# Ledger of designs, part 15: VHH binders against RNA-binding protein 12B-A (Rbm12b1)

Target 1, 77 residues: RNA-binding protein 12B-A (Rbm12b1), of Mus musculus (Mouse) (q80yr9r283to359)
Amino acid sequence: FYVHLKNLSLNTNKRDLRNLFRDTDLTNDQIKFVYKDERRTRYAFVMFKNQKDYNTALGLHKTVLQYRPVLIDPVSR
Below, E stands for the ipSAE of ESMFold2; O stands for the ipSAE of OpenDDE; V2 stands for 0.75 times the mean of E and O plus 0.25 times the DockQ between their complexes.

## First folded at step 16 (VHH; framework vhh_7d4b_2)

Design m2 (from t3 with D33Y Y109S; at its last look DockQ between E and O 0.09; V2 from the best seeds 0.00; counts 0 for: pae E 11.9 > 2, placed apart)
Fold by OpenDDE, look of step 16:
Structure m2 (fold): chain B 77 residues (1-77), chain A 120 residues (1-120)
Amino acid sequence: as target 1 above (77 residues)
Amino acid sequence: QVQLVESGGGVVQPGRSLRLSCAASGFKFSSYYMSWYRQAPGKQRELVADISYSGGDTNYADSVKGRFTISRDNSKNTMYLQMNSLKPEDTAVYYCAKDSEISGWEFDSWGQGTQVTVSS
């Protein structure tokens, strides 16, 4: 179960995302920031281990994190 | 027809202050996050500060936190950067940036930049 995070602050780290998804079972290895030309982008992918956590994550769409609403989209694999 | 014009740069000694301005046109200013970037010689362009639509939320790079203040006046379509306690490492071309879309992409519109030089 994957979600695509968009509009992240460039200061956002994995701890911040774990805090955002604190009601889920999320570890650092489940979070992948997207880089372009070796620079952090405002995008990340998060893999959830179960449907419940996945749904919880989707429900946090547009939650403000570091002054920016986080856009959370489902990912089809 | 997005246009961003920076001004206010110059040469100052360490510890002094500068105030940059960015005049925006060609889009609904209040509908976008705005940002200041800077690029020092031989380095990559880096984010300095972000400001939300109404200016209610501001974000700063750690290197400028406590010294720089980003603000905006939506009635004048202008964004500002108050730079206090300037350091030589603040020397760079400073760019005004417009957020691209609510889709979450990086900023996609830039001004020509204004040079800030801090030296004794």
Scores: ipSAE 0.078, ipTM 0.459, lowest interface PAE 3.0, mean pLDDT 89
Fold by ESMFold2, look of step 16:
Structure m2 (fold): chain B 77 residues (1-77), chain A 120 residues (1-120)
Amino acid sequence: as target 1 above (77 residues)
Amino acid sequence: QVQLVESGGGVVQPGRSLRLSCAASGFKFSSYYMSWYRQAPGKQRELVADISYSGGDTNYADSVKGRFTISRDNSKNTMYLQMNSLKPEDTAVYYCAKDSEISGWEFDSWGQGTQVTVSS
């Protein structure tokens, strides 16, 4: 189960995302920031190991993190 | 530059304990989350545990929860992994890693690793 995080502050780190998703069992290896030309973008992918955590994460859509609403979408394969 | 040096690995029988250390230099240790990862032969590197810069928040992989304890001493720039009730499945090279806000699933700094082998 993957979600796509959008609109992240470039100062957002994995600790911030673990705090955002504190009701899930999320660890650093489940978080991948997207890079372009070796620079961070405002996108990341997060993998959840079960559907409960995945649904919890989708429910946090538009939560403000570092002054920006985080957009959380299901990954379309 | 960033240096991470793991120590404390060895060969032990199942049920025994080991304590790993990670000595850090070249960055302000107290400002970063730190992690332990491991990699068994033929498998992907996996998270074992991580710890916040204050030590107040810890996370563990399900496979080690209740048996392993991560800790840190910011005055010594050192992170630890206490590994109790070791099983053959814990056999791996163990790496410490500096958590970087710019790294996705990959860290920008890893140690050389320390081998842990659990067998009779």
Scores: ipSAE 0.000, ipTM 0.124, lowest interface PAE 11.9, mean pLDDT 81
ESMFold2 (binder alone), look of step 16: mean pLDDT 81; pTM 0.817

Design m3 (from t3 with F27R Y109S; at its last look DockQ between E and O 0.11; V2 from the best seeds 0.00; counts 0 for: pae E 9.3 > 2, unsure alone 61.0 < 65, placed apart)
Fold by OpenDDE, look of step 16:
Structure m3 (fold): chain B 77 residues (1-77), chain A 120 residues (1-120)
Amino acid sequence: as target 1 above (77 residues)
Amino acid sequence: QVQLVESGGGVVQPGRSLRLSCAASGRKFSSYDMSWYRQAPGKQRELVADISYSGGDTNYADSVKGRFTISRDNSKNTMYLQMNSLKPEDTAVYYCAKDSEISGWEFDSWGQGTQVTVSS
């Protein structure tokens, strides 16, 4: 179960995302930041272990994190 | 084709203030998020602050929170960094950066940088 995170602050780290998704079972290895030309972008992918957590994550769409609403899109397997 | 030009740097004593400006050429300035970065001698370039395209959202590095303020005037195609209570550890070349688009990619353009030196 994958989600695509968009519009992340450039200061956002994996801990911040785990806090955002605190009601899910999420570890750092489930989070992948997207890079372009070896530089971090405002995008990330998160893999959830179960449908419940996945749905919880989708429900957090547009939650403000570090002054930016986080866009959370579903990703097809 | 976008050109960024920083200005306002200089040499100041600790506790003093500086105001940096970043003038952007080209079109659609108001469509891009903007950022200030800095690079101190022997260190990697680090994010100082960023501001959304509309100016409604700002974010700061922990090291500058409460002291620095990022702002922008889209009518002038200019971004600013008000730097108060400067410390020696703020000494660095400060760079203006422009994001590629609202789409979420990081920066696609840099300025030449402006030197900020804080020393007694």
Scores: ipSAE 0.019, ipTM 0.398, lowest interface PAE 4.7, mean pLDDT 89
Fold by ESMFold2, look of step 16:
Structure m3 (fold): chain B 77 residues (1-77), chain A 120 residues (1-120)
Amino acid sequence: as target 1 above (77 residues)
Amino acid sequence: QVQLVESGGGVVQPGRSLRLSCAASGRKFSSYDMSWYRQAPGKQRELVADISYSGGDTNYADSVKGRFTISRDNSKNTMYLQMNSLKPEDTAVYYCAKDSEISGWEFDSWGQGTQVTVSS
């Protein structure tokens, strides 16, 4: 189960995402930031190991992180 | 692409220390989060530690907290793992990895690994 995170601050780190998803069993190896031309973008992918955590994550859609609402979309994988 | 070369492994007695290095070549090492993984015989590869691109955020597996320290020197394109108070259960091949640009959901690249053996 994958979600696509959008509209992230460029200063967002993996600790910030673990705190956002603190009600799930998320580790840093499940988080991949998207890079373009070797620079951070405002996108990331997060893999959840089960449907419960995946549904929890989708429920946080538009939660504000560092003054920006994080967009959380399902991925078709 | 970035090429990664691990070094610093060896055979040591329990309670001793080793310092692993991961030398990176290629483009902007400082743009990527980096990590150390390990794989013992008969086990799956596991995350040991990771460090943010700037070096300001670190995370550790529970089994190594308080004993291992990850660091990086972006001016030398090098990441380090200081391993103190080594135990026999730390015996594994250690790999460094960077977060890859996504391409068809293949996220990681790896070095060749360095063997760490902790035995009496």
Scores: ipSAE 0.006, ipTM 0.364, lowest interface PAE 9.3, mean pLDDT 78
ESMFold2 (binder alone), look of step 16: mean pLDDT 77; pTM 0.777

Design m4 (from t3 with S31D G56E Y109S; at its last look DockQ between E and O 0.33; V2 from the best seeds 0.00; counts 0 for: pae E 12.9 > 2)
Fold by ESMFold2, look of step 16:
Structure m4 (fold): chain B 77 residues (1-77), chain A 120 residues (1-120)
Amino acid sequence: as target 1 above (77 residues)
Amino acid sequence: QVQLVESGGGVVQPGRSLRLSCAASGFKFSDYDMSWYRQAPGKQRELVADISYSGEDTNYADSVKGRFTISRDNSKNTMYLQMNSLKPEDTAVYYCAKDSEISGWEFDSWGQGTQVTVSS
């Protein structure tokens, strides 16, 4: 179960994402920031182990993190 | 409608400095991350440096780290590349690019480029 995070601050780290998704069972190995030509982008993927956590994460769409609304989209797979 | 115009290139001796400028128009410059790329004859275009929309975060290719400094002035819609200690290996056409969210890794706009030649 994967979601695509968009519009992240470039300063957002994995701890910030764990705090955002604190109602889920999320560890650092489930979070992958997207890089372009070895540079950070404003995108990340997060894998959730179960449907409950995945649905919880989708419900946080547009939550403000570091002054930017985080866009959270499902990944078809 | 998006326009990026590079300037500041030239022919210089090794060890000298140049400062490139990228003037932007046709979009809200302060909303976008920006990048410098370069392309040497017979080689693929490669990333040199990028800078976040606010100017707070920068990244550099290993080959230029410590010698080049990227910056931006959002009030003038302009990005800069300060190139110190230039080497013949830095000879290339330098392009500025506006980052795009469309593909997540491809830019949708490029400037025309400015030639930098480092030769004795």
Scores: ipSAE 0.000, ipTM 0.142, lowest interface PAE 12.9, mean pLDDT 80
Fold by OpenDDE, look of step 16:
Structure m4 (fold): chain B 77 residues (1-77), chain A 120 residues (1-120)
Amino acid sequence: as target 1 above (77 residues)
Amino acid sequence: QVQLVESGGGVVQPGRSLRLSCAASGFKFSDYDMSWYRQAPGKQRELVADISYSGEDTNYADSVKGRFTISRDNSKNTMYLQMNSLKPEDTAVYYCAKDSEISGWEFDSWGQGTQVTVSS
């Protein structure tokens, strides 16, 4: 179960994302930031282990993190 | 019909200051993150600074951190770049950019740019 995170602050780290998704079972290896030309982008992918956590994550769409609403889109796999 | 118009550029000596402005129209300014980019001769366009839609979150390139300040006035649909302690390496065309609602990396609109020249 994958989600695509968009509009992240460039200061956002994996800990911040784990805090955002604190009601889920999420570890650092489940989070991957997207880079372009060796520069970190405002995108990330998060893999959830179960449907419940996945649904919880989707429900956090547009939650503000570091002054940016985090866009959370489902990824079809 | 998004429109971004940069102003405030010019020729200055090293150590001097400039203040750039970006006048935005054609969209709800307060809903979008904004950025300043610059492109020096023979180099790729690079991010200088960005600011969140609310103005509460700002980020800077390492090369300008501590010298440049990005800000915005949503009531005036204007974004600013205060450039202090200018260096010759700051010479570039500076562009105002509107962030895309769809893309967290790419910008969907640019201004025509304003020239900043720092030379002795």
Scores: ipSAE 0.014, ipTM 0.296, lowest interface PAE 7.4, mean pLDDT 88
ESMFold2 (binder alone), look of step 16: mean pLDDT 83; pTM 0.835

Design m5 (from t3 with S35G N59D Y109S; at its last look DockQ between E and O 0.09; V2 from the best seeds 0.00; counts 0 for: pae E 6.9 > 2, placed apart)
Fold by ESMFold2, look of step 16:
Structure m5 (fold): chain B 77 residues (1-77), chain A 120 residues (1-120)
Amino acid sequence: as target 1 above (77 residues)
Amino acid sequence: QVQLVESGGGVVQPGRSLRLSCAASGFKFSSYDMGWYRQAPGKQRELVADISYSGGDTDYADSVKGRFTISRDNSKNTMYLQMNSLKPEDTAVYYCAKDSEISGWEFDSWGQGTQVTVSS
């Protein structure tokens, strides 16, 4: 179960994402930031180990993180 | 080509300390999160600690929290693992790893490993 995070602040780190998803069982190895030309983008992928956590994460769509609404989309894979 | 070289392992008594180093080359070290993994004989590889690209965020396996400290020096392209209060269950080969850009949620590159043995 994967979600695609969009519109992240370039300063967002994995601790920020664990706090956003604090109601799930999330560790840093489940979070991958997307890079282009060795520079951070505003995108990340997060893998959830079960459907409950995955559905919890999707429900946080547009939650404000560092003054930007985080877009959270399901990923087929 | 990405290269990761671990050092600092050895044989020590329980309760002692070791400091592991990981020298990195072949990529922009300061752009990537890094991690330490370990594998004991007959067990699966497990995450020990990881550290964000800037060094500002760290996480640890529950079994090592409070005893191990991960750090990095981006000016030297080096990551460290300070291991205090070592226990026999910490015995393993320790590997450093570079975080993946997009690779199916696994680290892209691994070092050859350094053996840590805790025995009395």
Scores: ipSAE 0.050, ipTM 0.470, lowest interface PAE 6.9, mean pLDDT 84
Fold by OpenDDE, look of step 16:
Structure m5 (fold): chain B 77 residues (1-77), chain A 120 residues (1-120)
Amino acid sequence: as target 1 above (77 residues)
Amino acid sequence: QVQLVESGGGVVQPGRSLRLSCAASGFKFSSYDMGWYRQAPGKQRELVADISYSGGDTDYADSVKGRFTISRDNSKNTMYLQMNSLKPEDTAVYYCAKDSEISGWEFDSWGQGTQVTVSS
């Protein structure tokens, strides 16, 4: 179960995202930031272990994190 | 018709300060992230600083952290770059940039640029 995070602050770290998804079982290895030209982008992918957590994550769409609404899109396998 | 107009560039000695301005029009300024890019001769254009649509979140290239400050006044549709402790390596054309989408994709709109020259 994958989600695509968009519009992240460039200062956002994995802890911040785990806090955002605090009601899910999420570890650092489930989070991957996207880089371009060796620079952090405002995008990340998160893999959830179960459908419940995945749905919880999708429900947090547009939650403001570090002054930015986090866009959370489902990713089809 | 997105329009970005930079101003405030010039020639200064090392250690001096400049303040750049970017006047924006043709779009809802307060809805978009904005940023400053710069391009030195023979080098690629690089991000200097960016600022969220609300102004609450800022980020800087490592090379300018502690010296440059990006800010914006949404009531005036203007973005600023305060450049302190300027160095010769800061010499470049500085460009105002608008985010392409409110969703947070890469910047893709730029002004004509303003020249900043730092030399003894």
Scores: ipSAE 0.017, ipTM 0.386, lowest interface PAE 5.2, mean pLDDT 90
ESMFold2 (binder alone), look of step 16: mean pLDDT 84; pTM 0.842

Design m6 (from t3 with D33E Y109S; at its last look DockQ between E and O 0.08; V2 from the best seeds 0.00; counts 0 for: pae E 8.9 > 2, placed apart)
Fold by ESMFold2, look of step 16:
Structure m6 (fold): chain B 77 residues (1-77), chain A 120 residues (1-120)
Amino acid sequence: as target 1 above (77 residues)
Amino acid sequence: QVQLVESGGGVVQPGRSLRLSCAASGFKFSSYEMSWYRQAPGKQRELVADISYSGGDTNYADSVKGRFTISRDNSKNTMYLQMNSLKPEDTAVYYCAKDSEISGWEFDSWGQGTQVTVSS
């Protein structure tokens, strides 16, 4: 179960995302920031181990993180 | 072209310390988050610690919190793992890893590893 995070602050780190998703069982190896030309972008992917955590994460869509609403979309298979 | 070279491993008694180094080349080190992983014989690799590109944010596995410290020196393209109060359970090959690129789920590159053995 994968979600696509958009509109992240460039200063957002994996700890910030674990805190955002604190109601899920999330570890750093489940979080991948997107880079372009070795520069951080405002995108990331997060893998959840089960449907419950995935649904919990989708419910946080538009939650403000570091002054920006985080957009959380499902990833199509 | 990415290369990661771990060093600093060895055989030590329980309670002693080691400092691991990861020398990086072939990429802009200061632009990437870095991690230490370890793998004991017959076990899967597990995350030990990670560190943000600037060094301002760190994370540790529960089993090593308070004993291990990750750090980096971007001017030397080197990441470190200070391992204090070593236990036999810390025995493993330790690897450094560079974060994955846009299409990768796993880390882009791994080092060759350095053996840490803690025994009486």
Scores: ipSAE 0.006, ipTM 0.334, lowest interface PAE 8.9, mean pLDDT 82
Fold by OpenDDE, look of step 16:
Structure m6 (fold): chain B 77 residues (1-77), chain A 120 residues (1-120)
Amino acid sequence: as target 1 above (77 residues)
Amino acid sequence: QVQLVESGGGVVQPGRSLRLSCAASGFKFSSYEMSWYRQAPGKQRELVADISYSGGDTNYADSVKGRFTISRDNSKNTMYLQMNSLKPEDTAVYYCAKDSEISGWEFDSWGQGTQVTVSS
């Protein structure tokens, strides 16, 4: 179960994302930031372990994190 | 007609400072988040810093954190980038960018760029 995170702050770290998804079972290895030319982008992918957490994550679409609404898109399997 | 004009670039030795300016026109400046990008030779354009509508929130790339400061003066429709403790790896063309929406998700316009060269 994957989601695509968009519009992340440059200062957002994995802890921040775990806090955002605090109602899910999420560990650091489930989070992957996207890089271009070895530079971090505003994108990340998160893999959830179950459907419940996945749905919880989708429900947090446009939640403001570090003054930016986080766009959360489903990723097809 | 969105227009962004960068200035303040130049050639400096390592450890020196520069202050870039971005003059904005053609849109309500205070309604948009703004950002600085840079593109080094042979590299892709990368985000350096961004700033919220009012200037109350700023974000920085790790490579410039603690050295660069982004700010804005909405009364002058101008954004700034104070660059301290410059390094050779900071050499690049620097661009200011306007976000596409008032909510500030992605940029849709930027200026011609200003060259910053850091060399001994």
Scores: ipSAE 0.013, ipTM 0.259, lowest interface PAE 7.9, mean pLDDT 88
ESMFold2 (binder alone), look of step 16: mean pLDDT 81; pTM 0.822

## First folded at step 17 (VHH; framework vhh_7d4b_2)

Design n1 (from t3 with E101F I102P; at its last look DockQ between E and O 0.07; V2 from the best seeds 0.00; counts 0 for: pae O 6.5 > 2, placed apart)
Fold by ESMFold2, look of step 17:
Structure n1 (fold): chain B 77 residues (1-77), chain A 120 residues (1-120)
Amino acid sequence: as target 1 above (77 residues)
Amino acid sequence: QVQLVESGGGVVQPGRSLRLSCAASGFKFSSYDMSWYRQAPGKQRELVADISYSGGDTNYADSVKGRFTISRDNSKNTMYLQMNSLKPEDTAVYYCAKDSFPSGWEFDYWGQGTQVTVSS
């Protein structure tokens, strides 16, 4: 179960994402930032270990993080 | 070609310290979050610690908090794990890993690992 995070601040850390998804059982190894030309982008992928946490994460779509609404989309992998 | 080389492992008695190093090459080290993982015999690989690309944000597994310290020197393309107050439960092969989104079926890059053995 993967979600695609979009519109992230370039300074967003994995700690920030764990706080956003605090109602899930998320650890840093489940979070991967997307890079282009060896620079961070505003995208990330998060893998959830179960359907409940995945559904919880999708429900946070457009939650504001560091002044930006985080877009959270399902991914087929 | 991404290359990660761990070193600094060994056999130590409980309560002693070791410092692991991870030498990185083949990519812009300062752009990527980095992690230490470990795998004990018969166990799944587990995240030990991770550090943000700038070094400003660190995270630890509960089992090592207060005993282990992750750090990095981006000018030397090197990450470190200071392991204090070692316990037999810390016995494992330790791996450094580059944190990046793989294209397609790619996975995080891993080194060959360094053995840490804490005798009881």
Scores: ipSAE 0.175, ipTM 0.627, lowest interface PAE 4.6, mean pLDDT 85
Fold by OpenDDE, look of step 17:
Structure n1 (fold): chain B 77 residues (1-77), chain A 120 residues (1-120)
Amino acid sequence: as target 1 above (77 residues)
Amino acid sequence: QVQLVESGGGVVQPGRSLRLSCAASGFKFSSYDMSWYRQAPGKQRELVADISYSGGDTNYADSVKGRFTISRDNSKNTMYLQMNSLKPEDTAVYYCAKDSFPSGWEFDYWGQGTQVTVSS
């Protein structure tokens, strides 16, 4: 179960994201920031281990984190 | 209205240093990530460096890493670019950019730019 995070502040780190998703079972290795040309972008992917946590994450769409509403999109493959 | 005014550009020899400033107004400066771009003659505008709203995180293009330092003083609504060990390939117009909100994947506001010329 994957979500695509958008509109992240450049100040956002994995700890901040774990705090955002504090009602889920999330560890640092489940979070991947997206880089372009060796530069940090405002995007990240998060993998959740179960449907419940995945749904919880989707429900946090547009939660404000560090002055930015975090856009959370489902990822289907 | 958003205003961004760059200054500090000039003509220098290779190996010298310059310090650019960007004076911001018309928005809550401390709430927005900021960046420096540059555009050389005949080339596309490229991202040089960006800095988080609090200044806690910075990122650099590989071409300037180790030589340039981006910083900001939120109490003065000003962002800086310290450019050391300048090279001829650094010659460009340098632009200050404000991040868009709430869609923070692009920078929508630019200053007029300041010319930096590095030549022997």
Scores: ipSAE 0.021, ipTM 0.312, lowest interface PAE 6.5, mean pLDDT 88
ESMFold2 (binder alone), look of step 17: mean pLDDT 83; pTM 0.834

Design n2 (from t3 with Y53W E101F I102P S103E Y109H; at its last look DockQ between E and O 0.07; V2 from the best seeds 0.00; counts 0 for: pae O 4.5 > 2, placed apart)
Fold by OpenDDE, look of step 17:
Structure n2 (fold): chain B 77 residues (1-77), chain A 120 residues (1-120)
Amino acid sequence: as target 1 above (77 residues)
Amino acid sequence: QVQLVESGGGVVQPGRSLRLSCAASGFKFSSYDMSWYRQAPGKQRELVADISWSGGDTNYADSVKGRFTISRDNSKNTMYLQMNSLKPEDTAVYYCAKDSFPEGWEFDHWGQGTQVTVSS
């Protein structure tokens, strides 16, 4: 179960994201920031281990984090 | 209205330093990530460095890593670019850019630019 995070602050770290998704079981290895040309982007992917946590994450769409609403999109693979 | 005004550019010899400033107004400066771009003659505008709203995270183009430092003072609504060990290939017009909000994946406002010329 994957979500695509968009509009992240460049200051956002994995701990911040774990705090955002604090009602889920999320570890650092489940979070992957997207880089372009070795530069940090405003995008990340998060893998959830179960449907419940995945749904919880989707429900947090547009939650403001560090002055930015976090856009959370489902990812189908 | 959003205003971005660059300053500090000039003509210097290789190996010298310059410090650019970007004075921002017309928006809540401390809420936005900011960046420096540059455009050399005949080339595309390219990202030089960006900085988070709090200043806690910075990123640099590979070509300037170790030489340039981006910083900001939110109390003064000002962003800076310390440019050390300047090279001729750093010659360009340098632009200050404000991050787009709430989209956050592009920069939507630019200053007029300041010319930096590195020449022997």
Scores: ipSAE 0.022, ipTM 0.401, lowest interface PAE 4.5, mean pLDDT 89
Fold by ESMFold2, look of step 17:
Structure n2 (fold): chain B 77 residues (1-77), chain A 120 residues (1-120)
Amino acid sequence: as target 1 above (77 residues)
Amino acid sequence: QVQLVESGGGVVQPGRSLRLSCAASGFKFSSYDMSWYRQAPGKQRELVADISWSGGDTNYADSVKGRFTISRDNSKNTMYLQMNSLKPEDTAVYYCAKDSFPEGWEFDHWGQGTQVTVSS
């Protein structure tokens, strides 16, 4: 169960994402920031271990993080 | 070509300390979060600690919290793990890892590892 995070601040760190998803069982190895040309983009992928946590995460779509609404979309894998 | 080389492992008595180093090359080290993982014989690899690209945010597994300290020196392209109060259950091969995508979850970059053995 993967979600695609979009519109992140370039300064967002994994602690910020754990706090956003605090109602899930999330550890830093489940979070990967996306890079282009060795620079952070505003995208990340997060892998959830179960459907409950995945559904919880999708429900946080457009939550404001560091002054930007985080877009959270499902990814099939 | 990404290269990560761990060093500083060894055999020590319980209660003693070791300092691991990870020398990085082939990528812009200062752009990436970095991690230490470990794997004991017959067990799955586990995350030990991770550190943000700037060094300003650190995170630890519960089993090592308060005993281990992760740090980095971006001017030297090097990450460190200070391991204090070592216990036999810390015995493992320790790997440093570059945290990146799109190389995929299955193809994270990490080194060949350094053995840490804590034995009476």
Scores: ipSAE 0.237, ipTM 0.667, lowest interface PAE 3.8, mean pLDDT 86
ESMFold2 (binder alone), look of step 17: mean pLDDT 82; pTM 0.835

